# Designs tried in a protein design chat: VHH binders against Protein GET4 (MDC12.19). Part 3

Target 1, 324 residues: Protein GET4 (MDC12.19), of Arabidopsis thaliana (Mouse-ear cress) (q6gkv1)
Amino acid sequence: MSRERIKRELPPVQEHIDKLRKVIEEGNYYGALQMYKSISARYVTAQRFSEALDILFSGACIELEHGLVNCGADLAILFVDTLVKAKSPCNDETLDRIRCIFKLFPRVPVPPHLVDVSDDEDVQNLQESLGEARSRVENLTSFLRAAIKWSAEFGGPRTGYPELHAMLGDYLYTECPELDMVRISRHFVRAEDPEKFASMLVNFMGRCYPGEDDLAIARAVLMYLSMGNMKDANFMMDEIKKQAETKNPELSESDLIQFISYLLETLQRDALPLFNMLRVKYKSSIDRDQLLNELLDEIAERFYGVQRKNPLQGMFGDIFKMMG
Below, E stands for the ipSAE of ESMFold2; O stands for the ipSAE of OpenDDE; V2 stands for 0.75 times the mean of E and O plus 0.25 times the DockQ between their complexes.

## First folded at step 1 (VHH)

Design a8 (framework vhh_7aqx_2; at its last look DockQ between E and O 0.03; V2 from the best seeds 0.00; counts 0 for: pae E 9.5 > 2, placed apart)
Fold by ESMFold2-Fast, scan of step 1:
Structure a8 (fold): chain B 324 residues (1-324), chain A 119 residues (1-119)
Amino acid sequence: as target 1 above (324 residues)
Amino acid sequence: QVQLQESGGGLVQAGGSLRLSCTTSGFTFDDYAFSWFRQAPGEEREFVGAISWSGGSTDYADSVKGRFTISRDNAKNTFYLQMNSLKTEDTAVYYCAAQLDYFSEWDYWGQGTQVTVSS
């Protein structure tokens, strides 16, 4: 009885998709967005999640194909929200849909250097382009963050599906006007692709201020170690040595890089006194970035079961700022 | 689906005690670090206390250190804030939060529970 009633009250999903496609073809993108939301909500209420997902996926793709990033992202986020409500498993079919939506997000790489502009028109065009880039990055970030959370809850790895982390990290690195390498590194360290991560860091080193290349490497290695990922930490260090020594031979002379090398050997031997001695000996290098001390505290707790030396409040303060 | 639910709030007189609980569902509790935040009317949310994923590390805001204790019970998927020697300045909505690792940008939050300390 419930099936007959629901089917009688709601027409076939393909009919809705076809009608909404025509609304978009007529140029009514915002009206179509509201109709996609309304119709999909009716299917969700009827517990016809498969049809709701078909409508939302179709809508997200068509809006993005027409360059309507905000509308397309809105539907893509609602698609992920619907996956959560449906308790839909993290499987290849659903991941293919997420990949499809991701590929439709525009890519307009930021120029390698800012053009020296004296024309007011050029300045205004640059400001508009930067605003559009920030909006695109914010929209994609919201979508992929939701997808990563969904994957962690419904059958993927507890840290989120690795490929989704790689997609977000890569998009942030290529498309975001203001690079946040700590954020990008948090995604790549979960991507299960240390070779790609190492290549990105070597590429980034050419863009750093002189004498700061070693900080990016130290952050990446310590992030892996803080997660208990000794294998990828060692791989990262070996790949950086292999790729960067040819282009940046002075990097191996960094006290901080020397500290990281000794730290990796120390952790293999389970030697807490040596770990503590290295932190004291290389304190000046480590103190160049407070994040390194926070990561080392996490490493000490994970490998040796010791209490942190630095306040947890520092890390929670950063997260609190991000929450708004 | 991930959910955090606070309980144990209410009205208490200055010098009294309350124990807040945060019960969680939808994730592997043992893998997460937990924290308590509070927000007084017209003010920003402030950090109160935290406990690491292993339970081996805790941290507290200076204003509550020595009076508040955070703890976790992995068997019950619940973590707690024991609040002793309460002051009128402790009046706020208290929120529980969960994060997979200490530098992660993904957090889960409860809806909040009101604590009112009267003089």
Scores: ipSAE 0.462, ipTM 0.741, lowest interface PAE 2.7, mean pLDDT 85
Fold by ESMFold2, look of step 2:
Structure a8 (fold): chain B 324 residues (1-324), chain A 119 residues (1-119)
Amino acid sequence: as target 1 above (324 residues)
Amino acid sequence: QVQLQESGGGLVQAGGSLRLSCTTSGFTFDDYAFSWFRQAPGEEREFVGAISWSGGSTDYADSVKGRFTISRDNAKNTFYLQMNSLKTEDTAVYYCAAQLDYFSEWDYWGQGTQVTVSS
C-alpha cells in the first residue's frame, strides 16, 4: 500500500504569463516589457529555450493587442533572436507564431484628406500621423527582417522564406507613407506570388506618380530576370499590359518598356550580340536609373556567361548576413 | 525612395586625411548595409569598404586596410569614410552604395565625390 499526494503540474511559463497580463491590465506596459525581457533571459541562460519562446511570443502578442507597437515589436525581435540562439528549424509551427505576431501589427494608413493642409493644426496632425506610421513600419521591418534571416539560416530557402517576403513587401506598400519601390520589389520577386506583385504595380501606376511607372515595371522585370526567372518576368509584362491598358496608356509609348519587351524576346535565344545592341540603342532610357545597368550586368552573366566588372558585390552581401 | 549624397571630397596633400560623408534620405536607414567604392580615370570601379546594417561588422579592400575607416551614425542617417595617410593612388571619384542586408546586389548608388591626392 502506498499513498501519494497529487502534484500540481503547473507550467512555470503560464504563471509568468498570467502575472504579466495583470501588470499590463494595470497599465504598466513598459514595466511588463522589462519583466518579459528579464524572465526570458533567465530561461535562455538556463538553455530552456522553449519556455523563453513561449514567454516572448505571449508578450509580443499581448503588447501588440494593446496597441503598444514599440513594446510588442521589441519582444517579437527578441523572440526571433531566441529562435536563432536555440537553432530552431524553419518549420510550420514556428512560422505560424511569426504569422500571428505579424497579423497583430496595426493597419492604419494616414488618412488621404490630411495631405491637403489648410491650417497649423492640420499640419501638426499630419506630421504626427506620418511619424506614427513610420514607427510602425520600422518596427515591423526589423521584426520580419530578423525572421527572414533566421529562415535562411535554419532550413528555409537561401533568400529567405517566401511568405515572409510577401508579408513585408505588402506591409511596406500599404502602410509606409514614403514608398521605396526598389525595396518593395526586392521582396516581392522573392515572394513566389507574381500575381500579387503585378496587381500591386498596377495599383502603384493608378496613384499617378509621373515618371515612375515605367521605371518600376522595368526594375521588377529585370529583378526577375537577374534571378533567372523568365516565367515570372513574362507573366509580369503580360499582366501589366492587360491591367494597365486603361490606367496608364502612355506606358505603351515608353522607350524603356519597348526595350524590356525586346529584351524578353532576346533572352529566349543565344543572342549576346543582339543583347549588347539593345543596351546601346536604349542607353538613354537605361541610364535613367543606375540600378538598371547593374541588373543588366547580372542578366548578361546569368544568360550569356559575361564576366561582371564588380565581382565582390555579392560576396559582401553574404558576409553582412553572417556578421550581423 | 532612398537617396544618397556624398560630400567631403577635395584636394589633399599626400600623407593627409579626408573624411567623406554619405547622407541618406529614407525611412529605414537602419536596414541597409553601406559601402564605399572608387573609380580612377580609365579604371574600373573598385570596392573600398563596407559596414553592416548594425555597424558591428566592417570589411576593407587590402589597398586601404589600416588607413581607411568606415562608420555609421544611424541617428543622422549618415555613414562615413575616414581616409588617413592618403597616397596619390587614392585619387578617384568615390561613390557610396546601399543594399538591404539579405540581398547580394547593391540597390542604390550616390553620384560620386572627387578626391584628389597631390604630391
Scores: ipSAE 0.011, ipTM 0.334, lowest interface PAE 9.5, mean pLDDT 81
Fold by OpenDDE, look of step 2:
Structure a8 (fold): chain B 324 residues (1-324), chain A 119 residues (1-119)
Amino acid sequence: as target 1 above (324 residues)
Amino acid sequence: QVQLQESGGGLVQAGGSLRLSCTTSGFTFDDYAFSWFRQAPGEEREFVGAISWSGGSTDYADSVKGRFTISRDNAKNTFYLQMNSLKTEDTAVYYCAAQLDYFSEWDYWGQGTQVTVSS
């Protein structure tokens, strides 16, 4: 008598969602997380991806709404992973869900590092706050990185859906206690919004230490160029010049900014000798950040077909070595 | 679904040559840089070489420089590892990988193909 494993029909997804919501409302956040994972996995196993996604989306949102960033992020990541398993196309509906989850990540003002913390208790509180901020950023980064990857794989632009980059860049800029302008810029250059990026950089100029402003600008422009995006590179430079004229008139005197200006002109003329001359002439300024050299090497390869002597040294080298 | 599939592995005598292929599907081939890795028994996976997005740049591990060459054929969505002057020490499972961004990890990996070099 072949025990026909009565494929117990999975109940309507809404029933699970409602039950799980109650669990969360009762304060059992961790238990709920496990249940969300378990239940969604059952639907995935049954190739009922739509229902699995609904469960995970609901869970992510509810957990985040209750301030459980870790739990919410876990479910959000699992949501994206399930998208990948389901081979879900990058469409507005799915992006809207991602946006919804994103909006639920808390934005908490972090005291500026310069807080004259006079009391030990204040220092401790600050440290805790910073730790929490870092954790939030890490969770969001993980989620959006997964989303970006998914979007790139399933119908979005090759570098990922631009808005997701904008979201991540913005959150990193506003919520990360330690500003990583390289990381932030990397996302903004892929966000297809050079105006917003320019505005952010101008804002940063007002907040940064001396000597960081021109570097950030140069890096951003070179990142665009390394991607072959001459249009946005030029736009950004022009926009920054317009905005900076009033805020920082000395910016134009920067050798690095001059270099970038000449570089942009040179690349339009397809003049490799001039490109090389500029690199030599402004070497001292360029060497302020090794990343600039790496970007310039990439630009040389992209625009002129120049082979990198050590293509894996620097950006690739470190990555390739770390993965080995 | 993204797939990377290695082929061309096998048994070869020392001093011989072998050409590995990695056939890709499920993503835009031109948007990715590609690499080869290898893992010998009991050892960690190591970098063999890579080819840039444009194909204009290649880099190799010191151990294989001058002997191995990586190329890509965009029309076939395939990239290759030409291995010449093979040594017994080149015996390993060879993996192909793809990367979309300089700043990202290797995004996709093949299942690997066994290369055995006999003395």
Scores: ipSAE 0.016, ipTM 0.303, lowest interface PAE 7.0, mean pLDDT 88
ESMFold2 (binder alone), look of step 2: mean pLDDT 80; pTM 0.803

Design a9 (framework vhh_7aqx_2)
Fold by ESMFold2-Fast, scan of step 1:
Structure a9 (fold): chain B 324 residues (1-324), chain A 125 residues (1-125)
Amino acid sequence: as target 1 above (324 residues)
Amino acid sequence: QVQLQESGGGLVQAGGSLRLSCTTSGFTFSSYAFSWFRQAPGEEREFVGAISYSGGSTDYADSVKGRFTISRDNAKNTFYLQMNSLKTEDTAVYYCAAKLSWFGDLYTPSEYDYWGQGTQVTVSS
C-alpha cells in the first residue's frame, strides 16, 4: 500500500491509546500486548514513527504499572527498536521516556546473594524469589542494553549514554540474585559518576564478602586505568579513602591498596621499570584474584605499549606449528 | 588483512548440543578478547558470551549461563562456543567478534574491532 492510503486508514493515535488503556483496565493484559504490537507495527509501516513510539511507550508503562514485567519489557524493547528504525536522536525527551520506563521496573531485593540458608522452607521461598528476580533482571538488562546501543548510534557518546550505564549497574547491584561485581563495575566505569560508584562499593563492603573489600576497590580502580581514565581512577581512590575513614579504617593498611596507590603515582610518571617492580613486589596480593593480572596487562599495553602475550603460546605455539 | 570465520552451525533438535568455532587470521590472536553474539530474525544482535585475552575470565548472558561454555585455543588461533541443552529460543545467526579492551563494555556491538560473517543455528522442537 502507498503512504497516502495508509495515512487515510489510520485513526488518531490518542484513540488507540485510550482504547488499549481500557482493555488493560478491564484485566486483559496479555491480549493488550498483541494489540499494542499490531497497532504500532501499522504506524511503523506507514513511517509514522512518532505515533508508534507514543503507543509503545504508553503500553510499556501501563503493563509495568500492573506488574506485568514480561509484557512491559517486550513493549519497552520494541520501543527502543522503533527508535533505531526511526533514527531518533539521543535527546532529553527520549531519555526521559527511557528513565520513566526504567523507574516502573519493580525492585524486590533478593537475600540469597547475602545469606546462605539450610532450612528447606526458607530455601524454597528464596528459590522462588530467585527465579522471579532472574526474569526481571533479564528483561531489564535486554531493555537497557538496547537503549545503550541506540544512544551510542544516534548522538550519544560512543560507549553509550552514561546515565543508562548507571541505571543498569544499579539495578544489577540491587536486584540480581547472583551478584557479579565485575559486570556491575563495567557499567559504572562508563557512568561518569565515580562518586556514586565509590558509595556503592563502600555499601558493598558492609554486605557480601568480608575480607575482600580491597579486591573490589582494586578491580574498580584498575578498570578505570585499563580504559585510560586516570582522572576517575584517582577520584575513586580518594572518595573510597574518605568514605571508608569511619566505616573501614583498616582498608588503607591493605598491601593491595598500597600497591594501587603506588601504581597510580607510577603511571603518572611514565615509569615502566617501576611498574614492573611493583607487580613483582606485590605479587602475593595481586594473585588473590586472577582478574587483577589481566587488568594490569591491559594497563601496561595502554600506558607503555607492552604487547600482551600468553607465555605458553610463545613456548608451544611454534612447536604445534611444526607438528602440523 | 583481518578475518574471522565461523563454523559448526546447523540444525539440531531441542535438548541437543552444537560446538561453534571461530578461526582467525591477520592479527595477534593472543592479545585479543573474544565474544559470541547472536541475532534472531527481526531482532538486534545480542551478547552471548565472552573470554578474556588470557582465557582466565569469562562472562555470559543470563539466558545461556550454565548451558554454554566459551573457550580458546591460542595455538590454533581459534575460539569456541560449546552449546548444550539447546532450546528453540537459541535459534539465531551466531557471530564471533574480537576486541582489545576487555574491561570496558562487552555487550555493545559497536565496541568490537572485528566481526565474522555469521553462522546459522536452528533448533527444532
Scores: ipSAE 0.013, ipTM 0.511, lowest interface PAE 8.0, mean pLDDT 83

Design b1 (framework vhh_7b2m_4)
Fold by ESMFold2-Fast, scan of step 1:
Structure b1 (fold): chain B 324 residues (1-324), chain A 118 residues (1-118)
Amino acid sequence: as target 1 above (324 residues)
Amino acid sequence: EVQLVESGGGLVQAGGSLRLSCAASGFTFDDYAVGWYRQAPGKQRVVVASITSGGSTKYSNSVKGRFTISRDNAKNTVYLQMNSLKPEDTAVYYCAADIYEWGSYDYWGQGTQVTVSS
C-alpha cells in the first residue's frame, strides 16, 4: 500500500486524535480538553458529524482513562449533544460507544455513613472524598440523562433506551453518597430488568433499618402499574417476597405491602369499587408518601378510565414542546 | 425524605405582585426540570411556567410578560415572580419536578393558595 493510499484511507480526524493523545500523555489535560472542543466544533460547523463524534468519543475515553472525570464527562456530554445535532440514530454502534464511556467512569466504594474521625486531616479527607463522589455522580448523571433523551428522540423507545436507564440507576445506587430511591426506581422501572431491580431493592433493605423498606417496594410496584406493566409489577412483588423472606420477614406484617398484594389481585378483576375501598382502608399507610397517591391516581385512570386528580402530568412535556 | 415545599402565597389586590418559592430537599435538584401549575376550584390543573435543569424557561400564554420563573441551585429553590396579578390568577399553585420532561412528575408540592381580589 502506498503512502498516498494510506493517507487517504485514514480520516483527517485520526491525525487530530493522535496529536491530542500526545498532549494528554504530556500531562496537559485542560489544554487537551479545549483542543478537543475547538477541533470538534470545527467539524460540526462543516457538517462532518462522524468525524466530530470520533474526536469527542476518543477524547472522552482518554480523559476518563487518566482519571480526569470532569474533562471526560464534558467531552462525553458534548458527544451526546453532537449525536442530537447530527440526528444520529439510536443503533448498536452508537450505544456501544456510550457503553464504553460509561464503563470508564470510576467506581469507588461508598464511604461509611458514620465514621469516627479524630484528626482534622481525616475530616478533610472524608469531606474531599464526598465532594469527589458527588461531582462524579453529577457528571455521570448529566452524560446518561443526555443519552437517554437522545435515544428517546432518535429511534429508541419513547421513554429512553432501557439499558441506559439500567446503567444510570445502578450507578446512582452504588456510587451516590445519598440515595434517592424514587429517582433510582424511576430508572429501573424503565430498564426492562425487574429481576435486577428486585435484587437491588432487597440489597437496599439490607443496608437500612426496616422503617422505610415497604415504601421502596410500594413505589416500585406502583410505578410499574402506572406504566401499565402488570407483568413486571407482579414479578417484582413475587421476587421481593421470595428474596426478602430470610432478610426482612417483618415485611409480611406491613399494611402497605398487604395493600399492594390486594391491589394486584383487584386490578386483575377490573373491580373499581374494591380498588376504591382498598385506598380508603389503607389510607394511613398510603399517605406516608404523597407519591403513592399520585401513582394510584394514574393507575385508576389506566385500568378503569377514572379521571386523574392531576390530569396534566402526562401533558407537561408536550405542552411546553407545543409552546416552543 | 424527598419533598417540595411551596411558600409565598396569600391575598393580594388586582395589579399587585407575589413571589412564590418552592424549596426542594432529599433529591438531586440541579438535575430536575421544575414547573409551576395552578388549579382553580372546579377546574383542571394547568401549567403556568417551567424551567429546565439548564435554565431554559417556558410560559403559558396567559402569564407571558407578567410572570418570571427562576432557580437558585445553591439554595435548591425555584421561584415564581408574579406581577400585574388578575382575579383570574386565583388558584392553588403547585410546583412539580420532572427529570426528563416526559410528563413523569417525580415530585409534587402540597400547594400554596393565591387569591387575587378585584
Scores: ipSAE 0.000, ipTM 0.294, lowest interface PAE 12.4, mean pLDDT 80

Design b10 (framework vhh_7b2m_4)
Fold by ESMFold2-Fast, scan of step 1:
Structure b10 (fold): chain B 324 residues (1-324), chain A 118 residues (1-118)
Amino acid sequence: as target 1 above (324 residues)
Amino acid sequence: EVQLVESGGGLVQAGGSLRLSCAASGFTFSDYAVGWYRQAPGKQRVVVASIYSGGSTKYSNSVKGRFTISRDNAKNTVYLQMNSLKPEDTAVYYCATLRSFWDTYDYWGQGTQVTVSS
């Protein structure tokens, strides 16, 4: 019948994958990127999302396997965008694909400290290497940030899938030339792996950054507490103390670390007056980083129902910090 | 060295059962999705069952209700329990780590022969 017909639509997806692989083998990586985008867009328009995802996943992996981070990242980000358009659930199959893409992102250790570079040629090469590292980190960050948001919207935990946070935090810690421990910590506190996070912080203390060791630990513990996660806050603190006992015994003498220890005991006793007294007693240590006061305000609200003294305090403080 | 080793194949009568095992080594097995594939003489290799890193499973329509895939991450092993076997199940069965059916597979085993007599 005229209602019975042979489909005269897009070719089988494998034919596209084979053709695009040939373009890459010929060294035309940017041309292949444009073809992957064009072909996948046609499948998306046709509401054939599974096939579009197969094409984008294939392209992201092949580009990354050839060391083309920008091209591979573009396709990986488009893969996540397509998951959102398809309303694809956060399931093991898709998470395995995201993990696959993540593992293909290259790892180049953080470049040597600038003071160790002796001549102008070495400085220029180091600057070039730092630029490449920043590009890699931003590309990976864009991909995993999109994946975290997708996972939160389509069936994962509301804060994003824990493993994706762990992947991003780990990559930022090992690959980012500008080490942002606050950003890294925000991801690890959502990773549901306090042992890994504690080990990372102990490793950080092994680097020559003596002025921030206790601050990094305080931030991490207070971030857990601000989320209502007493169990992981206590585990992390105990693990840090155990591991740091041999490597950094001076940490036990920190007023800030002593404050955090007393704070953990106080929150278990649900004693607001003692909480307030501790903040006053250790004010000089807490004031070393405004973020600690912001986290403590969130903790007071969560554990004691205390309304913020100024509802916009943290927001305005952060804006003025950014402006200088 | 990365390796997948299948075992448990053999000759069985129609209506019988076999349990295939795939032992993995040289990589972080628990992070990978793993599938069972089969290839009959003169036919294309096709997916039979898959198990994802989180434990969810997927089956081809031809085996759904008869085959069960499972994994033991502590032993780095994936299993395929095959019940109510039919002559058309005769094939070489392969274990493989998954990216996508349409994409490159990370690792493949050597295969194990399953022959179902009528």
Scores: ipSAE 0.000, ipTM 0.341, lowest interface PAE 13.5, mean pLDDT 81

